# Designs tried in a protein design chat: VHH binders against Uncharacterized protein MJ0119. Part 26

Target 1, 224 residues: Uncharacterized protein MJ0119, of Methanocaldococcus jannaschii (q57583)
Amino acid sequence: MDSWNMKGSKMVDVNEITKYLPGFNCGACGYKRCDLFAEALLNKDVKLEDCPFLLRERFKENYEKLKEILKIKGKIKKEEKYIGVIDGYEADFLLKPLPNECSCRETLLIMDKKELKVGDYIRYRPLGCPIPHFAKIIDEYHGFYIIHVVGPSHRITGEKIEYKDVGIAIVVAFEGIVEGKVPEVGKTVKFIPKHCMMQKVHSGVVVQVEGKRVYIEGIDLKVF
Key: E = the ipSAE of ESMFold2; O = the ipSAE of OpenDDE; V2 = 0.75 times the mean of E and O plus 0.25 times the DockQ between their complexes.

## First folded at step 17 (VHH; framework vhh_8cml_1)

Design t67 (from t33 with S31Y D62K S106T; at its last look DockQ between E and O 0.82; V2 from the best seeds 0.00; counts 0 for: pae E 3.6 > 2)
Fold by OpenDDE, look of step 17:
Formats: sequence, structure tokens, C-alpha cells
Structure t67 (fold): chain B 224 residues (1-224), chain A 123 residues (1-123)
Amino acid sequence: as target 1 above (224 residues)
Amino acid sequence: EVQLVESGGGLVQPGGSLRLSCAASGFTFSYYAMGWFRQAPGQEREFVALISRSGGYTDYSKSAKGRFTISRDNAKNTVYLQMNSLKPEDTGVYFCAAKEGTWYYTPKEYDYWGQGTQVTVSS
């Protein structure tokens, strides 16, 4: 499937350029592999003329084709790699908060028997996370609580917020805006919530997609 | 038929107050988060206030914060916006909106809209 950029232009990828290169992997251009040279071409670090083989009559058509491809100023969005800080895993995308929200939305299953209401502040430790979290309950649905992580900022500001300690909570879902390639519904994904203090890679299944907004369920902090 | 009917708009002097009401019908009101949005002439519709289904969570735009109060009465299927200390910049058409389930700040997420009520703040 030809990938189109946001402007409806065909995204030129490294593979497409590599297809028209000699493929000798000879190092004559300073790169050990033609795909690396292709990447450098896309980054404008090198010129087509830096490949001595492309200047030969045998590759004249390839040279002209590559010239056309590279004139297409499409900012090859270097697929920004999203790397977890703690785990070193690569995520598919970064999950950002919804517009004007302070964190991604987390849906929690809370096992504590304390009475909770929408608007309450809670202290909890997510299952699989070693760090306690501070959050505000922003909604409730069928016994699940939707929260914003508000952090321990109250400790710095001196704001007197009463937090209910609810112990271990299970994160069952995330909702946010995708930074990166938008996944398809039903896909298992790896993602980094922007508000995650450890910038850890999370996993889950995409159950809803609206534009760049996604709802992810089956959350796991284990990543394979 | 789903209906949202706004009322309470009008002309007021700077520093004055208005109370807007939005009466909902044709759907289960308690299952919907409610919001107020406004649109000034030549401007995009902008967020003013929201309230969760239970009423336990509210939030406001930066401009509205401290001056406006959103509330709801689920028994009356009505959401309210008390507007105090009104400014000329508050002039516009105010719309009530409903979202099934959880609230959002963005207009595109809302399911139902009223026709709006005009608020004019002028000396």
C-alpha cells in the first residue's frame, strides 16, 4: 500500500530509493550498503553523483528516476523512533493527552472498598508499575474510574489536597492522541504515554480510532 | 426527537450577570456529559464549560474560570451556566451540547447541539 503523507503526496521511503540503486553494496559512495546511501540521499547528506555506478550508461534510467523521486520535496518525516527510557523498547507511537487535558486518560479498576466519587483525588500504584501515582477521578462508568494523572505537584505547591489511598489499581485502558502512525482497530500496539514518569513502553489493543484519537484496552506493562 | 433548547441570553452591561439554561429532551439526560460552547462573529466555536454525567467534575475555559459556573439538574433534564462579571469579549452565541458518556473539550466529540442563545455584553 503506497503510503501517502498528510498532503496527499506519495511518501518516498528508503526502500523505494534503494530499488533504483545499483544494489552492489560496494562502499564506493562511502556507505557499506545501498540502503544506507538511500537514507543519506533522503536526508540530503549525499548526492546521486556520489554513487559512481549511477553515472554509468547502464544506470542512466535509474539515475533519472531517482532524480524525479528526490525532487519531490516531501519531508520524509524521519519516522521518529519512540524509545522507552526504562526498558529501552521501541514503541509504535507516543500517546499524548487529549486536547487541553493534563494527561492521557486512564481507566482504572480499583479493588479498594472505599467509597469513591467523581471529583475525588486518589493515590494508587498501577499494577506492574513501581511508582505511586496521584490522580483525579474525572468520570465513572460501570464501576470503572476514568482518571487524569495530576502528579505529586501538591507536595511542591503546598496545595492541601486530600488523596484517598486505594492501593493497587489495574489500568484497563488508555485514551489519547497518537503521535506517529495511527494504528488500526484490533491491532496490538506498543505505546508510551506522554505523562508516564518513567516513559515506559506499554502494550494494548486498539479498540477505537477517531482521527488521531485512540482508545486502547488490555493494558499491559509487560512488553515482549 | 432529540432537542436541546437554550434560554436566558440577552443584552447586559459590562459587569452584569446572566444565567443560561438548556433544556434537554429525547434522550436519557443522565447518560450524557454536558457542555457550553460559544461562537463570536467571525470566530470558531470555542469551549466555555463542561460537566460530567454525575456533576462531580466541572471545568472551564481560562476566560470563564472564576466568573462562570456550570451546573445540572438531572431530574429536570437541564444544564445551567451562571455567568458573572460579564465582559464585552463574552459576546457571542452560546450553545449547549451533549456527549454520551465522558466529556471532552473539543466540539467535534459532542453528539447533540442546541440552536444557541445570543449573549451581548455592551455598554
Scores: ipSAE 0.812, ipTM 0.919, lowest interface PAE 0.6, mean pLDDT 89
Fold by ESMFold2, look of step 17:
Formats: sequence, C-alpha cells, structure tokens
Structure t67 (fold): chain B 224 residues (1-224), chain A 123 residues (1-123)
Amino acid sequence: as target 1 above (224 residues)
Amino acid sequence: EVQLVESGGGLVQPGGSLRLSCAASGFTFSYYAMGWFRQAPGQEREFVALISRSGGYTDYSKSAKGRFTISRDNAKNTVYLQMNSLKPEDTGVYFCAAKEGTWYYTPKEYDYWGQGTQVTVSS
C-alpha cells in the first residue's frame, strides 16, 4: 500500500478542463454549469460526447485537446463520501487508529464499579450500541479509562485472557487519525470509527487537532 | 527546568546486557508516560519501548520484544530499560522521552527528551 502512494501523478484540475469546454452553461449535458461537467469528466461520471456542442465543427480542436488531457489523467475525487452502513447517514470523515495501534482510542466512563487497573482486559457494551466490545485498558486519568478495542484474542492467538465484564460503559471520547477533511477545533463532526463493527455514524465535538490526529468528545450515537 | 538524564550505556559484546536509567526532574513524574527510542547514525529515531504513567501498560518494538524490559520507579522519578541478548543491530544512541498523559508510539508526540546515551554492540 505504501508503494502505491509513493508515485505522484500529473494532476489535471477542473479549471484546465473548463477552459476548453464551450462555456455556455446551457444544461444540455445534465449539469447546470460547465465547471460541474468538467468535474464529472474527471470523476469519469460522464463522457466528452455528453456535451452536444463539443462534437460540432466549431469545437473540434477543443474536443481533441480535452481527449488528450483526459487520457493522461485518471478520475479525481475532491472528497470521498463516507456513508454509515447501519444508519445511512453521511459522515464527515473516517477515524482510523493512531500509527501502530490496533484501534482508535476510546475513553470510557464505566458504569459498573469493578476493580479495574491499567492493563486489564474488559468486556463492555457501549451505551447506544448493541454489540459487546472486548477491550484492553491502556491508560486511566481521573476516573476515565482509555482503551483499545480488541477482539477475543484467544480465538486468534491461542492466548488465555480473562475479560472482566463491566456491563454498560459510556464512550465519552475518541482519538484517532482523520481520513478525509481535517476538522477545526470546536466543530461538531460526524465520523465513522474504523473499528466499529456496525459502521455507524458517530457525532461529537472536536477538542484537539494536531495534523490529522483528532480528539473528539461529547459522543452521540442517536439519530438526529 | 525539565530534565531527563540517561545513563548506563557503553560498549558490550554480542549477547551481553546493559541497564539504562533515565532520571527525571522538573515535572510530576507520575503524570507522564515514558518511552525509550534509539537512533543509529543517519537514521530517524525509532521506537524501542514504552510504559504508561502507572507502569501497568508496556509495549515494545518487534526487535526488542522478549529481550528488553521497560520499568519505572515513580518514587525515584526514574525509568529503566533492561537490555539483554544484545545484538550489533541494537547499536545506537538511546533517548528517554516523556509525554504528559498517555503514551504514543510516535516520537513527535513526546514533550521532553534526554540527550541520549550511547550503546555499542561490537567485538
């Protein structure tokens, strides 16, 4: 995967395409403006021939130039859409684990007051999610527990692990790496954590941003 | 003034052992996760080991796992790296790093760094 990202391509933007279009903004191609048609050409959603004027003698040179420009550059999406599988809502971004970590970090408020310490393995049900989670406590701070979501690893590795069943827990924060447009601090965002088995859209407020790393609090799973 | 001072490096033969120490001052040690990173000449700093604030969570790079042990003594404001079964590939400058709050694998996340101690594994 890293080798595929090392190669830059010569990228053609919408403006380079638009200057060779007829510019009538007539809607005959199905798009109200020629710059929208140019964007659709880059995304491979339409063909040059969908503009009826490009096939006219007056625009023959433009057509040939556009054909050459589009031949050397693949489809470009300015933003990917992230749609939750369970709820169908559009999210602003996907939240991926920090480098070398197995999941996004979650911060939990644990309802059942078990004796817990850093390093313990727990089983919990997030309030608002019907799926039980298995997790390892990787840190704690002032009564909150920071965890990695893990699988029942004994089925994968053969290790015997004792999971403490803590019942319902509230996920009060997520931390991870944004795939998509990086939000500003203070914004309410919608996101899909990569480790979410239901691929459900979550919402929250961004409280810290550093590069693509974000910390999101005020987590809400309700339909709104 | 925050200081992290590493010690315990030196020259050893392959298969030998060293214990690195990092003495911390100028901050509340128990609020900080600690890490060990190493750097060979011309290379980026690479993760070796980390330990959570409480000491309850530790992790290691693939090359260190099973040979190195990180520990901390919050009463002495000191983090340690016990290095056993040393190999020539372990040669480098070892840095102690501190991060307020939780640990990370990435060097850029760490707030404070020591000056490093040289470890050389050669016959």
Scores: ipSAE 0.346, ipTM 0.759, lowest interface PAE 3.6, mean pLDDT 82
ESMFold2 (binder alone), look of step 17: mean pLDDT 90; pTM 0.909

## First folded at step 19 (VHH; framework vhh_8cml_1)

Design b1 (from t33 with T102F K108E E109K; at its last look DockQ between E and O 0.21; V2 from the best seeds 0.00; counts 0 for: pae E 11.4 > 2, placed apart)
Fold by OpenDDE, look of step 19:
Structure b1 (fold): chain B 224 residues (1-224), chain A 123 residues (1-123)
Amino acid sequence: as target 1 above (224 residues)
Amino acid sequence: EVQLVESGGGLVQPGGSLRLSCAASGFTFSSYAMGWFRQAPGQEREFVALISRSGGYTDYSDSAKGRFTISRDNAKNTVYLQMNSLKPEDTGVYFCAAKEGFWYYSPEKYDYWGQGTQVTVSS
């Protein structure tokens, strides 16, 4: 059976599923487009519940239809275990970057007196982490800096980026997309940020959930 | 009273350009992330672009990427969407939206909305 027919059939199936999706292309499910989410559904990489809009009353009929369609196409993949590399602890889930972002969003408290602006590149060591980090400031809010981890790839590429050394920074929050079971708001969780160089288990409290997107505060590198 | 007023929409040929503006009033503009959304006929409202409070971070839908540019002027309480290389599939009502604090991709998270401006791309 020719590879073309399988692609064609898959396309038809994706289109059919996409028709019942909200069509917002909002990224809350971890995908930039609903058609990509549809593909993921077909591959059993995600669940219908990972779309926050499908759970709404407005889309109840669509949810039921999709459920019927997907029942026909087979069993959900086995739950994968997430194990920290350095600590050997089991995490509840992996935290991936938001769509089109290079790392999870970290919110930092920086005590250094250097003038910092959005767009600056900084070198810092997170409190509790032995490894220096290289990041770009992408936002500032109420004295906190939101960053993407961008390094140390520059050491390999030879790109001359001027990093401001800000010393020790406190990571106060993570934001990203959950790979695994989506937690409830208020729950204490263990997670591994995908961009973590040590793949260490982190802990925190989920303060916001939207689909697969979570905001976690009270970050601790100590896991007991 | 909070107001978002879109302008700059219109009829344009494929390959043409438009610049949308959204004038904000009634709230502290610099404290809000801004976004552009669009709604085609018979379709749901979809994400197009977002910009952080300071303007230092931007993001786009896959369809908009490389063609559209979002910017803002906090002194003028205005957000812009430069649309280049327009296609018929870009046709729809474009809405600006404001979110206090950090940006979201989900339209339901936005606090304020404009009335929209019609963009029609047709040969």
Scores: ipSAE 0.343, ipTM 0.718, lowest interface PAE 1.3, mean pLDDT 88
Fold by ESMFold2, look of step 19:
Structure b1 (fold): chain B 224 residues (1-224), chain A 123 residues (1-123)
Amino acid sequence: as target 1 above (224 residues)
Amino acid sequence: EVQLVESGGGLVQPGGSLRLSCAASGFTFSSYAMGWFRQAPGQEREFVALISRSGGYTDYSDSAKGRFTISRDNAKNTVYLQMNSLKPEDTGVYFCAAKEGFWYYSPEKYDYWGQGTQVTVSS
């Protein structure tokens, strides 16, 4: 091979990256197959952390190997400025999960309601978000459902879980822990939920605050 | 005419157990998150445990974790606090509290309060 060619090209193809991905083809990252996610990684359209399963302890070795293959040397840097990856907008803070919970809480208004109860696993597409989500219902209130966003857990544990496909749902609220400046009740805020696979800045109105724990309603992907 | 009535307090030896009950009336119980708080003499109320409207989520203070269990029965309009492995530091008046919709750790955020039930842990 010509010497100039080796310096300017990547030697890694999609298949080498794909073998270190979880392989679930679950859609949690927004791509229906893991090889499509691998292609997006090579094109620098996404980050490794956009696959929520790579952040799990089970996949720690895979994650570290992929960082070396992709020449990613850093940790997720939690700087004072929080910039949306997709949109480039600045958020006021990150919203992290409540203690001992796997994701921020989301409150859903489900358009095509089925028989749903606390403990059910669902698949849904948030209105305004192109990627499907998997979730566990943890509470309900007047037809609203509070959920944890999960991955397709059955692929990790080997247990089969029946996900109810509820179609489109509207995310009407987020709840979590502020990383950054804690807002006052009534303020319109811009924030990035930690579990957001697209790292999109969200906006909403702070309805309740307790220390660093906040409840935000009026969710909109259009930043003010 | 909202009422929260605690019961089940008393004198118990260290290591013992008590089960507190809080009977609610005058509001739609299933629409309210519930909490237990305690107040030692000369101190402010402190968070002990909380439970969501449906009972699907619970959380505890550091001192209560692993020893206390909050539960609710929406058919009976009652919230419970099972207290095990009691210590002298658990002594105080225990209050139940109700908040419509979203719960809080801070007692100042709760809408309704009971009068309390005395728990005394001494050898």
Scores: ipSAE 0.000, ipTM 0.256, lowest interface PAE 11.4, mean pLDDT 78
ESMFold2 (binder alone), look of step 19: mean pLDDT 88; pTM 0.889

Design b2 (from t33 with T102Y K108E E109K; at its last look DockQ between E and O 0.14; V2 from the best seeds 0.00; counts 0 for: pae E 10.8 > 2, placed apart)
Fold by ESMFold2, look of step 19:
Structure b2 (fold): chain B 224 residues (1-224), chain A 123 residues (1-123)
Amino acid sequence: as target 1 above (224 residues)
Amino acid sequence: EVQLVESGGGLVQPGGSLRLSCAASGFTFSSYAMGWFRQAPGQEREFVALISRSGGYTDYSDSAKGRFTISRDNAKNTVYLQMNSLKPEDTGVYFCAAKEGYWYYSPEKYDYWGQGTQVTVSS
């Protein structure tokens, strides 16, 4: 279950459906009132044809209108909200991993860089976050380390993994795919990395955009 | 001029092995992540394997995992793909690709491509 994925449960209102029903409240469809039948239609519990009066020529236009309305259920525009679970703040978008990657890429500045290499597993505490993180170094670039976050339960099976404890590290960038409104370069944004353990809203400045891919720097775990 | 030249393709029986090589020139090889992709006629190129600039990180498609091994020799400017336990489904043209800096799974992210080498597993 994804708690920051807030969606409207129904796009078409019961009143819009009831407006086009015959209104006899006769019970022939299995519901004592036509508004109850309308609710059942929205929930996909019944078919339009279960009202025998809609099949008569008198109600042909109503029937066709209702078919059209019900075909567009869930297609009417709804704004999605992305709410951080821990902090309750609204984010501008979710940040997903790049295709076929297990997490967003994070770029770390690590104080103790000795003996680190690509492929190493590390344990670190992000400056500004109380939660220890576990990661695999996937690349190095000009003194920074690019990592995938791995869960507290390591995802590699059949091999014991020794995590190097690097203490506090500064998260300086995120890279991933936007789910939501794609930001413009130079904008300060609030975002939630989709698989963040705390589902905490992050902030930063967008420095590159390519389609839905973004690279965000100046990461701040305090959100204002 | 950047060049990537694949070699080592051929015809092989199911269960057999091939080693592909990709010789690189015209750029600083150790600054580039490398990948192998494959393509059957009429289909899109699909990810097979990748290796980071230093060689310390590798990853594979689900179909390649456990059967294929990517490696690189930065002194020889060459990336390799050892393919074991080959299946008819592995048939296709294999391309090596280079990306400066970080690796990606998506073929659209890669800066340079070879011409490809044909791998055919009989059926």
Scores: ipSAE 0.006, ipTM 0.314, lowest interface PAE 10.8, mean pLDDT 79
Fold by OpenDDE, look of step 19:
Structure b2 (fold): chain B 224 residues (1-224), chain A 123 residues (1-123)
Amino acid sequence: as target 1 above (224 residues)
Amino acid sequence: EVQLVESGGGLVQPGGSLRLSCAASGFTFSSYAMGWFRQAPGQEREFVALISRSGGYTDYSDSAKGRFTISRDNAKNTVYLQMNSLKPEDTGVYFCAAKEGYWYYSPEKYDYWGQGTQVTVSS
């Protein structure tokens, strides 16, 4: 039964959209599940074309059907401008965490000589940022550490987590999901990480793109 | 020569368990994130699980979450998938895949693939 919203328009829900998606949960669009991609479609965060399978002949009918369904909801959200809170600069897009992750992935260069392992919690100040960060190391590769920002919620919850203070760390990369227009590889971009406490505009170079998932290197907090 | 060889598949009853192994050779195993994918008949290959280079980070599809566990032994160049509480819908060919550096959910991003091992869950 088609549900109607309070305004008398056909209420398109995530489930209805998901029915016409491939259902492979392959992540090719940047989302590990098709229902998450469906949500993104409804929010106009993504386009149908971001699913490579929908463009195949096998899914042509599904593509057309989805196009019709999404037209009905098509109040074109006014191009939301992404404005940094501290700096007032306009960003190209927001960077959101990957699905089921608590923050964007940051790759850090840490100069401190303390022994660090995956699973450790660290306190650090990013170069160029005045605010201490609290993070969990989730991976190590070629001397770089990949982290999730997890704090400072522990200060509120009272959770006793031992953080190793590693001093100043250099953020060398960000990885996450783009909210907005997906950039091309090689492009210099301005972005706001969703977990940034200052909501500051960051800059970098896109070195990899997978659907809405981007990997950005050469991170700079200076934006001109 | 790069090789990924899956093993441990077979026929199992619903509610049963299987442990898949993937033995890797021909590349620096510890430099690669590893993933498990599966393909049911007539369907496209779908994400099941991934593990970071060090093994410190894992993620699962919603279907696999709570039932499957991915692990790795870098000393043995092997990645594992423990599958518990198997269901008929888990039936398919399971593939091991390797990606240099970061993990991805998209199968198209992976560098190397095994030939797959058949998993059949049937009463």
Scores: ipSAE 0.094, ipTM 0.548, lowest interface PAE 3.1, mean pLDDT 86
ESMFold2 (binder alone), look of step 19: mean pLDDT 88; pTM 0.890

Design b3 (from t33 with T102L K108E E109R; at its last look DockQ between E and O 0.37; V2 from the best seeds 0.00; counts 0 for: pae E 7.2 > 2)
Fold by ESMFold2, look of step 19:
Structure b3 (fold): chain B 224 residues (1-224), chain A 123 residues (1-123)
Amino acid sequence: as target 1 above (224 residues)
Amino acid sequence: EVQLVESGGGLVQPGGSLRLSCAASGFTFSSYAMGWFRQAPGQEREFVALISRSGGYTDYSDSAKGRFTISRDNAKNTVYLQMNSLKPEDTGVYFCAAKEGLWYYSPERYDYWGQGTQVTVSS
C-alpha cells in the first residue's frame, strides 16, 4: 500500500442522461422537469419507460442510447484513470509488485564505485527523482543490481539496518504486474510504480509480457 | 544434457524432518537461481522456497517460513531443502527447478525441472 498512489474516476452525471431525454419538461412522468426525472433514473426510483415520449418511434434512438448508458451504470460507473500527483500526466497503467514481492523490481546502474553484494541495503537517489530511496539488493546480473525498494522508517524484522549510501543511480528497468490494460511488447508506455513516493509518471519500452507481468526498459522520467 | 535429480523424500510422521537434495548437471550451476516447488494430487505446483545464484537471497512461502531452510553448495552443484516440523498438508511431490539469472516466485519462469521426489506426511 503506497499512500502516494492516486486514482481518478468518472461518473455519469444527471446532465449526460438529460441530453438524451425529450426535454419537454412536461410532467407526464410525474416530475416537473426532465432533469428531475434524470436524477430519479440515477437513484433507481423510476424506470426509463416511465417517460411516455421515450416509447414513441421518434425517440427510439434516444431510448436505446439511454438503455446503453444506464446499463453501463445501472450501477454507478467508475472510470479508472491513473494520474501522476506531481506532474498531472495520465499514465497507461499502474505497475504493482510481482506476486509475493514487496515492491516492483528495479534494475539499477549504480554510479558510485562502492563495494556492493547481493543482500546489501543501500540508500540511493534515482536520477530524475529528488527523493532518496532505500533498497535491498536482491540480485546482480551483467553488472546491474536488482533491488526491492524498502522504507527508511522501518527496522526490517526488528533489526537495525545500516544502509550503504551509493548516491545517484540510474533506473534502467522495472518489472511488475500491470493494473490496467496490458501493453504489447515493443510499445512505449507511461506508468506509475506503486512504490513511487512522488507518484510521478515514468515512461519506457515494454520488452517482455507474460499475462499481466511486464518488463520495461529505457526508463525515462521525462514523459513524452 | 541438463539434469536435476531430487532425492531425500519418503514417508514421515507429523512433526518429523526430511532433507531434500537436488543434484544438478549439464549447466553452470552458479549462474542459476534455484527453487523448490511442490504439488499435491489434483493441485497446481506451488512455490515453497527459492535461493539466488550466490545464495545471498532466500525466501519461502508462508506455509514454509520458520520450518524449511533452502541452501546451496555451488562447489557440489547441489541445492537442499531442510524440512522440519512436517505436517500432513506438506504431502506432495517436491520438485527442484533452475532459472538462469534472476530468481522468481512463479514456476512458469523456471527453465529446468527435476522429476520430483515424493514426500508423505501421514500419522
Scores: ipSAE 0.043, ipTM 0.538, lowest interface PAE 7.2, mean pLDDT 80
Fold by OpenDDE, look of step 19:
Structure b3 (fold): chain B 224 residues (1-224), chain A 123 residues (1-123)
Amino acid sequence: as target 1 above (224 residues)
Amino acid sequence: EVQLVESGGGLVQPGGSLRLSCAASGFTFSSYAMGWFRQAPGQEREFVALISRSGGYTDYSDSAKGRFTISRDNAKNTVYLQMNSLKPEDTGVYFCAAKEGLWYYSPERYDYWGQGTQVTVSS
């Protein structure tokens, strides 16, 4: 009874789709490799039309074949609805941490006059959020601080971490991996950061997309 | 021309130490996060260590943690990897990589790569 490892069938399917893709690995679709784009197609994260080359006359037959393949194999992923827990709003997607990171990356504007360094731990309350956050500064860029949310697990573990209280901070941006449909650059989106303690719907503008990775600016906790 | 040149690799006994260096040229070094990656024969390239632009943030793979130390000297345009307590499983080609701006764990995010230096840990 050959345990059809779900990974194997996905690979076969990815390979089959990849054969009909242009194979340029050009990144025009937001993916560096066509096989990654193929995977995204299978997951219905992207559309065939997201590859500009497939729309060319040269690839018309391939486009049609892919369309047929995707119709047949396209597990109708039930449109998973992403609902905020506190607000009950529907989000466009979930935002997950980048690979091997503990939280999504947040860019903060901090007005406190305390000296901060990359590597510091900070306590802050995001503007518009009622909950104090605990974070580690992972980088600094043009006066903004990039952080990972790391707490409040220390309250449970008893780990003595010195947090600098910086008061209210403004969240300027999020960076992470999209779970769901990948948005287009320039679109206003609603999303739920995976690490959000309240699982609240956030809003912002997508300013960069690469594969499933997105950078979202103009963050607002108000959703209408 | 952008160049990353690794050095310091070689043959070492288990438990031994090596210090790798990567000399960068052709770009503003201080504007780039740096990383070390390695590739064993028949394996995919894997993350070893990273360091932020300022050097204020570092992180390591689970295998490297506690044994390896990444550092940088922006005045010399060089990133280092001190490897202690080396094990046979550490054998591979070690690559230096540069990423403009923020660091990442994913190798595909890095902009520039060195040619690599061979590290062999064998009794």
Scores: ipSAE 0.592, ipTM 0.839, lowest interface PAE 0.8, mean pLDDT 89
ESMFold2 (binder alone), look of step 19: mean pLDDT 88; pTM 0.890

Design b4 (at its last look DockQ between E and O 0.02; V2 from the best seeds 0.00; counts 0 for: pae E 20.5 > 2, placed apart)
Fold by ESMFold2, look of step 19:
Structure b4 (fold): chain B 224 residues (1-224), chain A 124 residues (1-124)
Amino acid sequence: as target 1 above (224 residues)
Amino acid sequence: EVQLVESGGGLVQPGGSLRLSCAASGFTFSSYAMGWFRQAPGQEREFVALISRSGGYTDYSDSAKGRFTISRDNAKNTVYLQMNSLKPEDTGVYFCAAKERGFWYYSPEKYDYWGQGTQVTVSS
């Protein structure tokens, strides 16, 4: 009874493929969202290589798994490395979102004078990063804003979401779950936030560790 | 000029069936995802069904699921909506819509092209 539902559920099959895609929702493959690309892959409307990030070292495991799911033959050397897609630098670990959260938490110092509150959607450019980001404010902390990075609303949800352009903001902290060797407090680390569209290596100093959950300050988007 | 022309609407009794068709012209039909939406007077236009450009992925509103079937024939440049077990609350104008390059959305604001609509009336 349940085996047909497992075989024939298009939503389940799309979700299985989507979990192994990079998740950038960048549109470089011709589809505005990665779940749309996943549907196209299932229907053989596109090739895996149409996603420019799947062939990078960080995503080699994902690429191989997707080939297995889609029954496409091929071989790529698999290595446990955290290599920045843009920079080519090696990171110490990948930083993943906290449970039930859509991105790592970023703490922003926002330069522009604007009335902002929890729940607002903003567009900002991180100082030192040329890529504008879209985010939802989830908390305020002593004049800082804690945010989740989200994609452009018109490309992700199909709904119109109004955002406030706050210009340049400084990313002062990251918080997330370590995938890799958990660092010690006080160590300078290099890491890749999973939500980073450029997959750029970041650096900072670990201020707090609880299990695999870390809080990193002194963020530098330019790596050594 | 892009055109989407719906047909197959009409008056039916509750529990009856209708098959809507939407003939497309003026663009490469197989490159577009298609959707059906409906609107009762004084109501918001609401999502009914969608289908990917290849036809391999479909989805439905909660009210349509299990009763309606979307399909497409890329050789005939036509998308269909088979509506079974019709209810008075299904009454409204049904629109087909197209989204370029195989993308689809549940929100009507994201669709590029729209038909003029076809009236479906289910007698109460």
Scores: ipSAE 0.000, ipTM 0.092, lowest interface PAE 20.5, mean pLDDT 77
Fold by OpenDDE, look of step 19:
Formats: structure tokens, C-alpha cells, sequence
Structure b4 (fold): chain B 224 residues (1-224), chain A 124 residues (1-124)
């Protein structure tokens, strides 16, 4: 009985907040839908300022109203520190997958001579990482491959997937949603990809930001 | 000159189907992610679907999911939107758009190039 009331109350709150959001479902805040952004607001995962439209004059009243609502209903999340598990380093933020995706998007440089195409499953070891990775190629661009990490769950489930072993690959970039403070473009950052099996702190340069969504290049697993 | 030209729109009965096409020229088509947007009368332009550069990744609005399919042919510099099980609420002007950066956006304002749109009317 208690689980239904909590879900119901949360839904009502989400709906109330959503009414004052722009309603464009534009993804600029990093969420595909405004109701998802509303939920994130309630969880204190994001700030009102992460919606670029709420900062416009047109939505000034809505912004103020939302501020009042969130003051009353928002759970005070303690500032959580982001600590790498393997290295013990502090990261600036966590990097989460884009909405409805299984992992952050990684851009890979693959030197193997095997023919690869979008849709292929690959086995690789990232340069600087001691653990083999299993991924699906979701795009190709200028000789780079964009992937989702999909394994190694198949080893547990017994799913028969043919993985092409491509050896060592270089991770060139990450794309995802920031949990924490959103960095500025050009900034060198430390982050932990949510799907990282070792929860290791990564470093890179932010080259693009839209709301909570970031694109990070120059990836390095060495952090000082 | 960059051009995106939509076609395939028209009048259709509820439950019917349409296939939209967008022919691109004046830029390296395969270097751009493509999207479809729509705008109903008196409403803001909204996201419908997107497809990655190679076509291997797609995403849809909740309204479009399960009914619409986005695809592309890079050899023909064309992106498509197959729309099935059309509803009156699907009525509007449909626009194709191109975005060069690998950063996926759902906002119309972030796309680099736009077509002029094609009218889709779903009515009994």
C-alpha cells in the first residue's frame, strides 16, 4: 500500500512541475521530455537553470513559480562527492547515459583491419584499461566508431552474440548526461562514466555543452 | 547552396500511412545527423525523429514511437519518415533538419539546416 502512495504523490508532483515547464520536450536540458526533467528537479539532480528556456523572459513567471514549488517539495540532497572506486580520486561529476540508452556514448579509434559496420558487436580493450569491453557499434564518422557498451552481461545470460575482437581501441570521446555541476566548454574535467565497470575517474576536455548533456574529448584514464 | 526539400505529404484518413522524403543538397549529407520535426497550427515545432550519420541509431518522440520509422540513404542524400497508423493529432507541417555535430539535439533551434516543410493532414 505504501509504494503506491509514494508513486502517486510523486506523479502528482511531477505533473504539477511539468505544467510550468516550457513543454517543448526539446532535450536541451539533457532530458527527452519535460516530465523527466521535472522528475530530475524533484530529485535535485538538476537545477531550473539547466533548462535554457526557463531563463528567457517569456518564462520568467514560470521560473519564479517553479522556484517556489521546489522550495517546498524538493528533497534536500546532500552534496555528494564523486569518488572513483579503483583509484580513490575525486571526480567533478558522474556521466550518465543519454535518456533511454544503456551506456554513455563512446567514440573509438580502432586500428584493427577487420571490416566493421554499424550494428556489429565488438570486443576490445580500451587503451589504459585492463578490462575487456563488449560493445555495439551504433555509428561511424570520419573513421571513428561510436559505441554503446553492452557487455559482459551476455556471459551471465548465455546470450549468443558474435563479437569481433578488434584488440586495443583508443577511447577518443564520451557523450552523456552530467550528474552534478555542469562544466563549461573548454574546461578540463574529471568524470566517472556510470557504465564504467571499475568506476574509474576519467579525464578529458569538454568541447560541447547543452544543458546537462556534454561531449568530452581527449579522454585519458590517467588522473593526477 | 544548402537545400533540404521535403516531399510526400498530403491528406490521409485516420489509420492511414504516408512516407515523407527529404532530399538534401549543398552539403556533405553523410556527415550530418538528420531529424524530422513537425509543427501544428498555433503550436511550437516539436521533435519527431532523428537518425545517426550512418543510420545505425534512431530515436523517436513518444508520440511517434511504434508508428513512425526514420531511415536514410546516404547514396541518395535522402532521409525518410515512414508514418503508419496516422492520427488527427499528427496533422501539421513536417520539416527535415540536419545537424553536423555528433551531439544529439531534440530542439529545432540547434539544427544547422532546415527544409521548407511538407503539409500532412490526417482527417476523416
Amino acid sequence: as target 1 above (224 residues)
Amino acid sequence: EVQLVESGGGLVQPGGSLRLSCAASGFTFSSYAMGWFRQAPGQEREFVALISRSGGYTDYSDSAKGRFTISRDNAKNTVYLQMNSLKPEDTGVYFCAAKERGFWYYSPEKYDYWGQGTQVTVSS
Scores: ipSAE 0.021, ipTM 0.452, lowest interface PAE 5.7, mean pLDDT 84
ESMFold2 (binder alone), look of step 19: mean pLDDT 84; pTM 0.854

